# VHH binders against Iron-regulated protein A (irpA), part 30

Target 1, 312 residues: Iron-regulated protein A (irpA), of Synechococcus elongatus (p12608)
Amino acid sequence: LITNQTIQGFVDQVVVPSYVSVAAGATQLEQALQTYQQAPTAANLEAARQAWRVARDRWEQTECFAFGPADSEGFDGAMDTWPIDRQGLKTAAAQPVEQREDSRKGFHAIEELLFAATEPTLSDRQHLVILATDLTKQAQGLVTRWQQASDQPAYRSVLLSAGSTDSAYPTLNAAGTEIVQGLVDSLSEVASEKIGGPLETQEPDRFESFVSRNTLSDLRNNWTGAWNVYRGQRSDGVAAGSLQQRLQQQHPVIAQQLDQQFATARQALWAIPEPIETNLASPRGKVAVLTAQTAIAAVSDTLERQVLPLVQ
Short names: E, the ipSAE of ESMFold2; O, the ipSAE of ESMFold2 at other seeds; V2, 0.75 times the mean of E and O plus 0.25 times the DockQ between their complexes.

## First folded at step 18 (VHH; framework vhh_ozoralizumab_d1)

Design d4 (from c1 with K59R; at its last look DockQ between E and O 0.56; V2 from the best seeds 0.00; counts 0 for: pae O 2.05 > 2)
Fold by ESMFold2, look of step 18:
Structure d4 (fold): chain B 312 residues (1-312), chain A 119 residues (1-119)
Amino acid sequence: as target 1 above (312 residues)
Amino acid sequence: EVQLVESGGGLVQPGGSLRLSCAASGFTFTAYAMYWVRQAPGKGLEWVSEISGSGTSTRYPDSVKGRFTISRDNAKNTLYLQMNSLRPEDTAVYYCAKYRRYPSAFDYRGQGTLVTVSS
């Protein structure tokens, strides 16, 4: 099922462009926070908050390929640890960011200082720039690790060498397993943890981005990232050699099921009214959230039960 | 299926040494950072070491720094923890773990290996 074209498309049409997009978003967030620090107007606060949402959107589309450098070199932890240590974050300004625990930096640390109060304090504005500078460094570092060799090969090269002797992926199926497992893990995490946790406990602050009211956007971007991997590109259409195209050719019943399940999950997820955090308080909102949870779980279940065996 | 199998625990006197091993399977080992964590009786989980996928970067909390050394053999899919200058407070069940993204946590799956430091 998995070919060299499949892997090359995944890396070059989805993964690398997505991480480049994240780094650009992080840079723009850093610039917006620098401007806000220098001129703390309501307009500049809103621009900084919007820049965070844009960077967050881009990051959340990468969740289903958080293997390799994102994990092996700690970028995901540094950028996206949740829950954060709110108490420790308040005292962390004196601590060099390189020495901080992951729970005191990254997207959610920035979210806390930028959104939790109606207006950040002077100390918060100074701290936000430090955090955003580190986020930019991490996002740029992740791009570098995929595109450039150093004392380790570029991760692009690791994946493109799949099936060669001495590769981290000694068969094409090993690389395929990593790709499909990433889809399964991301979508099951959305259904069981990101939606399921708050729904089970009826605690809206269990939603990952409760502080900014950005959780529904996160979930929609998780779906989009998974959809892009399945289709093999970030633009509209179906890429030649993509997982979707290969499944359509070799296992058309599975492909038809997945296409429908992705579409149903999208419809359900986009039907949830913003913000998802307030929907737990109403019966109609809870039904919409349950419907989306079930639809997303169905995609993950089909990938795990029907597609994973084809690459293992 | 991801499997992590710990071994090498035992009874050791204070000041002694012990080497733990973790056999990993079911995933591309080098694509993931690895961790040792421990749980003493009646206590929560404590992180005790971290190693990058390539093995080139390591980190330790102050409680074990200088006494414990994490390493990995990527050709054998095996993680190690060399523990020196052991103290009674190092008594715990030790687990190897992966990073879990959400909620952020250590993903330990083995039965662990018991280390008892007592005279």
Scores: ipSAE 0.769, ipTM 0.904, lowest interface PAE 1.1, mean pLDDT 93
Fold by ESMFold2 at other seeds, look of step 18:
Structure d4 (fold): chain B 312 residues (1-312), chain A 119 residues (1-119)
Amino acid sequence: as target 1 above (312 residues)
Amino acid sequence: EVQLVESGGGLVQPGGSLRLSCAASGFTFTAYAMYWVRQAPGKGLEWVSEISGSGTSTRYPDSVKGRFTISRDNAKNTLYLQMNSLRPEDTAVYYCAKYRRYPSAFDYRGQGTLVTVSS
């Protein structure tokens, strides 16, 4: 099922452009926070909050390919650890950020200082710039690890060498397994943990981005990232050699089922009223959240039970 | 399919040592950080150690720091935990785990190997 074209498209049309987009978003967030620190107006605060949401959107579209450097070299942990250590974050301002525990930096540390109060304090504004500079460094570092060789090969090259016995992916199916497993893991986590946890406990603050009321956007971007990987590109349409196209050619019944399940999951996710954090207060909101949970689980189930065996 | 098979547990006296092994298959081992976690009787999962994909970075909670050493052999797809100066409080089922996004949740772990520290 998996060809060289499948892998190249995945890397060059989805993964690398997504990480470049994250780094650009992180840079824009850093600049917005620098401007806000220098001129702490309401307009600049809102611009910084919006820049955080944009960078977050881009990051959340990368969740289903958080293998390789994102996982093995700790970029995901440095950028996206949750929950944060709120007490430690308050005392950490003097601590060099590169030596901090992951729970005192990254997107959710920035979220806490930027959104939890009506207006960040002067100390918060100074701390936000430090955190955003580190986030930018991590995002750029992740791009570098995919695109540039150093003491380790560029991860693009690791995946594009799939099928060589010297590669971390000695067969095309090993690379295919990584791609499909990433989809399964991301979508199952959305259903079972990101939605399922708060729904089980009925505690809205168990939603990952409760502080900024951004959790629904996170979930929608998780879906979008998975959809992009499945289609093999970030624009509309179906990429040549993509997982979707290969399934349409070789296993059209599975492809039809997945296409429908992705569409049903999207419809359910976009039907949830914003913010998701307050939906647990009403029966209609709870039904919308349960419907989305079930629909996303169905996508992950089909990928795991019917597609994953085809690449193993 | 992801498979993690732990071995090396057993009965040991306080102050003794054990070395645990974990054979990994079904995924690209070097693409992931790896973890040891443990579960004492009647307790939840406790993180014990983490190692980066290359093996060059390791982390430990204070409860085991200085006594436990995590390592990996990427050529053999094998993870290790060297446990020294064992205490009765270390008695638990030890699991090899992949993918640690949250301290209380692991998507993939083996069936575990029992370590009993008792006189």
Scores: ipSAE 0.560, ipTM 0.813, lowest interface PAE 2.0, mean pLDDT 91
ESMFold2 (binder alone), look of step 18: mean pLDDT 82; pTM 0.825

Design d5 (from c1 with A105Y; at its last look DockQ between E and O 0.91; V2 from the best seeds 0.73)
Fold by ESMFold2, look of step 18:
Parts: sequence; C-alpha cells; structure tokens
Structure d5 (fold): chain B 312 residues (1-312), chain A 119 residues (1-119)
Amino acid sequence: as target 1 above (312 residues)
Amino acid sequence: EVQLVESGGGLVQPGGSLRLSCAASGFTFTAYAMYWVRQAPGKGLEWVSEISGSGTSTKYPDSVKGRFTISRDNAKNTLYLQMNSLRPEDTAVYYCAKYRRYPSYFDYRGQGTLVTVSS
C-alpha cells in the first residue's frame, strides 16, 4: 500500500510545510509580544492574543506526526507540555529558559501569562517575550532538524530512505506503520483524552486550552492535521500516491468508509459551539460533545483495525 | 502493539549497584526519546532519567544525578539504567517509558522491575 511517492508526499507536502508554518507563526507571535511589551495598548494585547491562536492552530495540525525530532529531541515537550506548573512559572523569572522544566515554558506557559488575567503585568510582558523567543527557537530548530543535515541526517532523508538497512525505517511498511500509527494515536487521544477526560470528570478546566478558551480550535486542528496526512497534501484535493488515493485504488470499501467517517467527524466537531467548556453545563451540549467524540473514535478505529494491518 | 519489558531488578544492599534493561518492540525505537520512571510503595510516579533518540543527550533529576546512567542500544531496541551507590530511598518499581503528548506524562506499559535497597 505504501510507496516511495506516499512517503515523499507525506514529508514534502504535509510535514515540512506544516513545521515551516509553525515557525512562521511562532515568529509572528514573538514580534507581536515584543510590540506589546514596548506599547502595552489594548490593541496590541489583542494582536498578541490573536498571534498566539494562529501559532497554536498551526502547531495543533502537526500532532499526528510528532515522532522523530519532535519526540526524540524534545521539541514537543519544550513547546507543548500540558498541564503547566503554574506556581513554578510565577517564580521562574530568575531561571534561564533553556534550563527550565518543560512545564514552565512553551505554548501553555505563554497562554497562562497572556490570557489568564484581563491584562498582563509589566513583569508578565517581559516574561512573555522571553518565552516567545524560546518558542520561536524551538519551532525553527524543528524545521532545521527535518530539512538540514548536521551531526544527524535531516529527518526528511531518514524517511525518504525507507527500505534501506541504514534507515530507521528498513522497509516501506515500517514508514507506513509510523504514518498510520500517528493518525490512530492522534485521533484516539482526541476522543479518549482530550474530549473524554473532561467529559467524564465534568471539570471544564481539564480541557487543554481552557485558559484561552481555545480547546475546540485545538481539536478542529487535530482533525485537520489528520485529514491532511490522509489526503497527502494541505490544499483541497487528493495527492497522487497519498494514503487516501492508495486506499481508493486497492481497498475502495475501506476508503469509502474512511472518507465518510472523516466527513462525519468534521461535521460533528464544527457543530460544537464555542467554547467547548460550556457544553458540559447542559444535556444538549453534552450530546454535541459525545457525538463528536464518537465520530472521531470511529475514524481512529477504522485506521487501526483495517488500515494498520495493511502496512505491517 | 507497543511493548516495554523491564528486567534486572532485585534486592541489594545500600551502596550496591544494579543494571536495569528494557526491551522495546512495536515501534521505531530510535524515533523516540526514552525515560526511566519509578514508583515507591504508596508514592507517586517520579522521573529518574531521560535519553534522546540518538542517545547523545541525557538528563537526570538532582536526586539521582551522578549515581544513575541511562543508555540505549538502538541496534537491539534496548534501554538501560545503570544504578550505582544505591540508597534505601531508591527502593521502587522501575518502569521504562515513552513521552506521552497529552496529557504530558510518561507512557509506561510494562509490569516494571522491583528494586529493593535494604540491609
């Protein structure tokens, strides 16, 4: 099922452009926070908050391929650890950011300082720039690790060499397993943990981006990232050699089922009104959240039970 | 299916040494950082070491720094923890783990291996 074209499209049309987009978003967030620090107006605060949401959107589309450098070199932890250490963050100003625990930096540390109060303090504004500079460094480092060789090969090259005994992926199926498992893990995590956890405890502050009220956007971007991987590209259409196209050619019943399940999950996720946290307060809201949870789980189940065996 | 199988625990006297092993399967080992975590009886989980996918970067909390050494053999899909100068406070079940993205936590799946440090 998985070909060299499948892997190349995944890397060159989805993964690398997504990480480049994240780095651009992080840079824009850093610039907005520098402007806000210099001129702390309401307009500049709103611009910084919007820049955070844009960078966050881009990052959340990368969840289903957080293997390789994102994991093996700690970029995901440095950028996206949740929950954060709120007390440690408040006292961390004397600690250089590169020496901090992951729970005191990254997207959610910035989220806390930028959104938790009506207006960040002077100290918060100075701290926000430090955190955003580090986030930009991490996002740019992740792009570099995928695109450029150093003491280790570019991760693009590691995946494109699948089938070589010198690659981390000694067969095409090993690379295919990584890609499909990433989809399964991301979507099952959305259903079971990101939605299921807060829903079962009935505690809305267990939603990941509760502080900014951004959790529903996170979930929608997780779906979008998975959809992009399945289609093999980030624009409309179906990429040649993509998982979707290969399934349409070789296993058309599975492909039709998956296409419908992705569409149903999208409809259910986009039907949840913002913010998702208030949907726990009513039976109607709980039904909307449960409907989305079930639809997302169905996509993950089909990928795990019917697609994953085809690449093993 | 991801599998992590720990071994090498046992009873040792204070000041002794043990080497723990973790056999990993069901995933591309070198694509992931690996961790050792421990749980003392009746206590919460404690991180005790981290190693990058390539094996070139390691981290330790102050409680074990200088006494424990994490390593990996990527050709054998095996993670190790060399534990020296053991103390009664090191008594725990030790697990190897992967990073869990959400909620951020250690994803341990094995039965662990018991280390008891007692005279």
Scores: ipSAE 0.699, ipTM 0.879, lowest interface PAE 1.4, mean pLDDT 92
Fold by ESMFold2 at other seeds, look of step 18:
Structure d5 (fold): chain B 312 residues (1-312), chain A 119 residues (1-119)
Amino acid sequence: as target 1 above (312 residues)
Amino acid sequence: EVQLVESGGGLVQPGGSLRLSCAASGFTFTAYAMYWVRQAPGKGLEWVSEISGSGTSTKYPDSVKGRFTISRDNAKNTLYLQMNSLRPEDTAVYYCAKYRRYPSYFDYRGQGTLVTVSS
């Protein structure tokens, strides 16, 4: 099922452009926070908040390929640890960011300082710039680890050498397993943890981006990222050699089921009234959330039970 | 599919040393950072060490820094923890773990290996 074209498309059409986009978003957020620090107007606060949402959107589309450098080099932890240590974040202002626990930096640390109060304090504004500078460094570092060799090969090269006995992926199937497992893990996490956790506890502030009311966007971007990996590109259509195309050619019943399940999950996610964080307050909102949870789980289940065996 | 099997624990006198091992299988080991965590009886989980996928970056909390050394052999899919200058407060069950993204936590799956530091 998995070919060299599949892997090259995954890396060059989805992964690398996605991480470049994240780094650009982080840079824009850093610039917006610098502007807000210098001129703390309502307009500049709103621009900084919007820049956070844009960077967040881009980051959340990368969740299903958070293996390799994102995990092995700690970039995911540094950028996206949740929950944060709210008390420790206040006391961390004097601590160099490189020495901080992951629970005191990254997207959710920035979210706390930027969104929790109607207006960040003077101290918060300076702290926000420090956090955003670090986020930008992490996002750029992740691009570098995928694109450029140093003491270690570029991760692009690691994946493109799949099938070589010297690669971390000694067969095409090993690389295919990583790709499909990434889809399974991301969508399963959405269904069971990101949606399921708040529903199980009945605590709406357990939604990941409760503070900014951004959780529904996160979930929609998780779906979009998975969809992009499945179809092999970030634009409309189906890439040649993509997982979707290969399944359509070799296992059309599975492909048709997956295509329909992805579409059903999208419809359910986009039908949830914003913000998701208040939907637990009404039976109709809760039904919309449960419907989306079930639809996303179905995609993950089909990938795990029917697609994953084809690459192992 | 993912399996983590710890070994090397035992009873040791204060000031002694132990080397723990963790055999990993079911995933591409080098693509993931690895962790040691511990749990003393009746206490919560405590992070003990972190190592990058390549093995070139390591981190420790102040409580063990200078006494514990994490390492990995990527050819053998094995993680290690060298524990020197052991103290009674190091007594715990030790687990190796992967990173859990959401909620962020340690994903440990083995039975662990007991380290008892007692005179």
Scores: ipSAE 0.652, ipTM 0.864, lowest interface PAE 1.7, mean pLDDT 92
ESMFold2 (binder alone), look of step 18: mean pLDDT 83; pTM 0.830

Design d6 (from c1 with A105H; at its last read DockQ between E and O 0.94; V2 from the best seeds 0.75)
Fold by ESMFold2, look of step 18:
Structure d6 (fold): chain B 312 residues (1-312), chain A 119 residues (1-119)
Amino acid sequence: as target 1 above (312 residues)
Amino acid sequence: EVQLVESGGGLVQPGGSLRLSCAASGFTFTAYAMYWVRQAPGKGLEWVSEISGSGTSTKYPDSVKGRFTISRDNAKNTLYLQMNSLRPEDTAVYYCAKYRRYPSHFDYRGQGTLVTVSS
């Protein structure tokens, strides 16, 4: 099912452009926070908050390919650890960011200082610039690890060499397994943890981006990232050699089911009223959230039970 | 599916040494950082060491730094923990783990291997 064209499209049309987009967003966030520190106006605060949301949107579309350097070299942990250590973040001022636990830096550390109060303090504004500079370095480092060789090969090269006995992916199916498992893990995590956790506990602050009220956007971007991987590109349409196209050609019943399940999950997820964090208290909100949870779980289940065996 | 199988635990006297092993399967081992964690009787899970996918970067908490060494053999899909200068406080079940990102925590899947340090 998985071809060289499938892997190349995944890397060159989805993964690398997504990480480049994240690095650009992180850079814009850093600049906005520098401007806010220098001139702490309401307009500059809102620009910094918007820049965080843009960078976050881009990052959340990368969830289903957080293997390789994102995991093996700790970029995901440094950028996206949740929950944060709120008390430790407050006391971290003297600790170099390079030496901090992951729970004291990254997107959610920035979120806490930028959104939790009506207005960040002077100390918060100084700390925010430090955190955003590190986030930018991590995002740029992740791009570098995918695109450039050093004492380790560029990860693009690792995946494009799939099928060579010496590769980390000694068969095309090994690379295919990584791609499909990433989809399964991302979508099952959305259904069971990102939505399921808050539903089970009835605690709105268990939603990942509760502080900024950005959780629904995160979930929609998780769906979008999975959709992009499935169809092999970030723009509209279906890429030649993509997982979707290969399934349409070789397993059309599975492809039809999966296409419908993605569409149903999108409809359910976009039907949740904003903000998702308040929906736990009302029957209508709970129904919308449960409907989305079920629809997203169905996508993950089909990928795991029907597609994953085809690449193993 | 991901499988992690620990071995090498046992009873040792204070000051002794043990080497733990973890056999990994069901995933591309080098694509992931690996971890050792432990759970002492009546206590929660404690992080003990971390190693990057290539094996070139390692991290330890102060409680074990200088006494424990994490390593990996990517050709054998095996993770190791060399434990020296063992103390009674090191008594625990030791697990190897992967990272899970939401909520951020260690994903251990084996039965662990018991290390008992006593006179």
Scores: ipSAE 0.714, ipTM 0.884, lowest interface PAE 1.3, mean pLDDT 92
Fold by ESMFold2 at other seeds, look of step 22:
Structure d6 (fold): chain B 312 residues (1-312), chain A 119 residues (1-119)
Amino acid sequence: as target 1 above (312 residues)
Amino acid sequence: EVQLVESGGGLVQPGGSLRLSCAASGFTFTAYAMYWVRQAPGKGLEWVSEISGSGTSTKYPDSVKGRFTISRDNAKNTLYLQMNSLRPEDTAVYYCAKYRRYPSHFDYRGQGTLVTVSS
């Protein structure tokens, strides 16, 4: 099922462009926060908040390929740890960013200082720039680890050399397993943890981006990232050699089921009224959230039970 | 299916040493950072050590720094924890773990291995 074209498309048309896009978003957030720190107007605050949402959107589309450097070298932890240590964040000026626990930096640390109060203080604005500079460094580092060799090969090369005895992926199917497992893990986490956790506890502030009211966007971007990996590209259509195309050719019944399940999950997610954080209390809102949860779980279940065995 | 199988625990006197092992399977081991965590009786989970996928970067909390050494053999898909100068407060079940992104915490799946430090 998995070919060299499949792996190359995944890396070159989805993963690398996604991480480049994240780094650009982090840079723009850093610049918006620098501007806000120097001229703390309401307009500049809103621009900084919007820049955070844009960078966050781009990051959340990478969730299903958070293996390799994102995990093995700690970039995901540095950028996306949640929950944060809110008390420790307030005293973090005593800690250089590179020495901080992951719970005192990254997207959610920035979110706390930028969104929790009506207006950040002078100290918050100075701290926000420090956090955004580190976020940019991490995002750029992740791009570098995928694209450039150093004391370790570029991760692009690791995946494109699948089947070689010196690759971390000794067969094409080993690389395919990583790709499919990433989809399974991301979508099951969305269904069981990101949606399921708050639903189980009935606590709206258990949603990941409760502070900024950005959780529904996060979930929609998680779906989009998974959809892009499945199709092998970030634009509309189906990439040649993609997982979707290979399944259409070799297992058309599974492909038809997955295509429909992805579409149903999209419809359910986009039908949830904003913000998802207030929907837990009403019967209509709860039904919409449960419908999305079930639809996303179905995608993950089909990938795990029917696709994963085909690459193992 | 991800499997993590711990071994090497036992009863030792204070000041003693043990080496724990964790056999990993079901995933591309080098693509992931690995962790040791422990749970003392009646206590919550405590992070004990972290190692990068390549094995070149390690981290420890102050409570074990200088006494514990994490390592990995990527050719054998095996994680290790060398524990020296053991103290009674090190008594716990030790687990090897992967990172879980949401909520951020450790994904341990093995039975663990019991380390008891007592006279």
Scores: ipSAE 0.707, ipTM 0.881, lowest interface PAE 1.3, mean pLDDT 92
ESMFold2 (binder alone), look of step 18: mean pLDDT 83; pTM 0.832
ESMFold2 at other seeds, look of step 18: ipSAE 0.700; ipTM 0.881
ESMFold2, look of step 19: ipSAE 0.700; ipTM 0.879
ESMFold2 (binder alone), look of step 19: mean pLDDT 83; pTM 0.832
ESMFold2 at other seeds, look of step 19: ipSAE 0.657; ipTM 0.863
ESMFold2, look of step 20: ipSAE 0.707; ipTM 0.881
ESMFold2 (binder alone), look of step 20: mean pLDDT 83; pTM 0.830
ESMFold2 at other seeds, look of step 20: ipSAE 0.657; ipTM 0.859
ESMFold2, look of step 22: ipSAE 0.644; ipTM 0.860
ESMFold2 (binder alone), look of step 22: mean pLDDT 83; pTM 0.834
ESMFold2, fold request of step 24: ipSAE 0.659, 0.650, 0.663; ipTM 0.866, 0.863, 0.866
ESMFold2 (binder alone), fold request of step 24: mean pLDDT 82, 81, 81; pTM 0.825, 0.822, 0.820
ESMFold2 at other seeds, fold request of step 24: ipSAE 0.688, 0.667, 0.667; ipTM 0.876, 0.867, 0.870
ESMFold2, last read: ipSAE 0.586, 0.646, 0.672; ipTM 0.831, 0.862, 0.870
ESMFold2 (binder alone), last read: mean pLDDT 82, 82, 81; pTM 0.825, 0.827, 0.822
ESMFold2 at other seeds, last read: ipSAE 0.680, 0.686, 0.652; ipTM 0.873, 0.877, 0.862

## First folded at step 19 (VHH; framework vhh_ozoralizumab_d1)

Design e1 (from d3 with A105H; at its last look DockQ between E and O 0.94; V2 from the best seeds 0.71)
Fold by ESMFold2 at other seeds, look of step 19:
Structure e1 (fold): chain B 312 residues (1-312), chain A 119 residues (1-119)
Amino acid sequence: as target 1 above (312 residues)
Amino acid sequence: EVQLVESGGGLVQPGGSLRLSCAASGFTFTAYAMYWVRQAPGKGLEWVSEISGSGTSTKYPDSVKGRFTISRDNAKNTLYLQMNSLRPEDTAVYYCAKYRRYPAHFDYRGQGTLVTVSS
């Protein structure tokens, strides 16, 4: 099922452009926070908050390929650990960011200082710039690790050499397994943890981005990232050699089911009223959340039970 | 299916040493950072070591730094923990793990291997 074209499209049309987009978003967030620190107006605070949401949108579309450098070199942990250590974050302002545990930096550390109060303090504004500079470094480091060789090969090269003894992926199916498992893990986590956890505890503050009220956007971007990987491109349509196209050619019943399940999940997820963090207070909101949870779980289940065996 | 199988635990006296092993399968081992965690009976999990996918970066909490050494052999898909200068408070079931970021926690710990440090 998996071809060289499948892997090349995944890397060159989805993964690398996505990480480049994240790095650009992190850079703009850093610049907005520098501007806010220098001139702490309401307009500059709003601009910094919007820059965080934009960078967050881009990052959340990368969740289903958080293997390789994102995991193996700790970029994902440094950028997106949740929950954070709120007490430690408050006392860590003088601690060099390079020496901090992951729970005191990254997107959610920035979120806490930027959104938790009506207005960040002077100390918070100084701290935010330090955190955003580190976020930018991590995001740029991810791009570098995928595109440039150093003491380790560029990860693009690792995946594009799948099927050779020089790759961590000695067969095309090993690379295919990583791609499909990433989809399964991301969507299963959305259904069972990101939605299911808060529902089980009945505590809205257990939604990942409760502080900024950004959780629904996170979930929609997780879906979008998975959809892009499945289709092999970030634009509309179906890329040649993509997982979707290969399934349409070789297993059309599975492809038809999966296409429909993705569409149903999208419709359900976009029907949830904003913000998801507070809509559990209404029966309509709770039903919308449960409907989306079930629809997303169905996508993950089909990928795990019917697609994953085809690449193992 | 992702599998992590720990071994090498046992009974040792304070000041002794043990080397733990973890056989990994069902995933591309080098694509992931790996961890050792431990759990004393009736207590929560405690992180005790981290190693990058290439093996070039390692991290330890102060409680074990200088006494424990994490390593990996990527050709054998095997993770190791060398534990020296063992103390009674090191008594626990030790697990190797992958990391999940949401919520942040350690995953795929197998059945673990018991380390008992007692006179």
Scores: ipSAE 0.665, ipTM 0.863, lowest interface PAE 1.6, mean pLDDT 91
Fold by ESMFold2, look of step 19:
Structure e1 (fold): chain B 312 residues (1-312), chain A 119 residues (1-119)
Amino acid sequence: as target 1 above (312 residues)
Amino acid sequence: EVQLVESGGGLVQPGGSLRLSCAASGFTFTAYAMYWVRQAPGKGLEWVSEISGSGTSTKYPDSVKGRFTISRDNAKNTLYLQMNSLRPEDTAVYYCAKYRRYPAHFDYRGQGTLVTVSS
């Protein structure tokens, strides 16, 4: 099922452009926070908050390929650990960010200082720039680790060499397993943890981006990222050699089922009223959230039970 | 399927040493940082060590720094923990794990291996 074209498309049309987009978003967030620090107007606060949402959107589309450098070298943890240590964050302003635990930096540390109060304090504004500078460094580091060799090969090269004797992916199917497992893990995490946790406890503050009321956007971007990986590109259509196209050619019943399940999950997820954090207050909102949970789980289940065996 | 199988635990006197192993399968081992965590009776989970995918970076909490050494053999898909100068408070079930960022937690799957430090 998995070809060299499949892997090349995954890396060159989805992964690398996604990380480049994240780095650009992080840079724009850093610039907006610098401007807000220098001129703390309501307009500049809103611009910084919107820049955070844009960078967050881009990052959340990368959830299903958080292997390699994102995991092995700690970039994902540094950028996106949740929950944060709220008390430690308050006392950490003097601590060099490179020496901090992951729970005191990244997207959710920025979220806390930027959104939790009506207006950040002077100290918060200074701290936000420090956090955003580190986020930008991490996002750029991910791009570098995928595109540039150093004492380790560029991760693009690691995946594109799948099937060679010395590769971390000794067969094309090993690379395919990583790609499909990433989809399974990301979508099952959305269903069981990101939605399932708050739904089980009926506690809205268990939603990941409760502080900014951005969780529904996160979930929609998680779906979009998975959809992009499945289709092999970030734009409309079906990329040549993509997982979707290969399944259409070799296992058309599975492909038809997956296409329908992705569409059903999208419909359910976009039917949830914003913000998801307040939907747990009503039976109608709870039904919308449960419907989305079930639909997303169905995609993950089909990938795990029917597609994953085809690449193992 | 991802599998992590721990071994090497046992009963040891204070000041003794043990070497734990973790056999990993079902995933590309080098693509992931690996961790040792432990759970003492009646206590929560505590991280014990971290090693980068390449094996070139390691981290330890102060409670074990200088006494424990994490290592990995990427050719054999095996993680190790060398534990020296063992103390009674090191008594725990030890697990090897991967990290998940949401919620932040260690993803351990094996039965673990029991280390008992007792006179």
Scores: ipSAE 0.611, ipTM 0.843, lowest interface PAE 1.9, mean pLDDT 92
ESMFold2 (binder alone), look of step 19: mean pLDDT 82; pTM 0.828

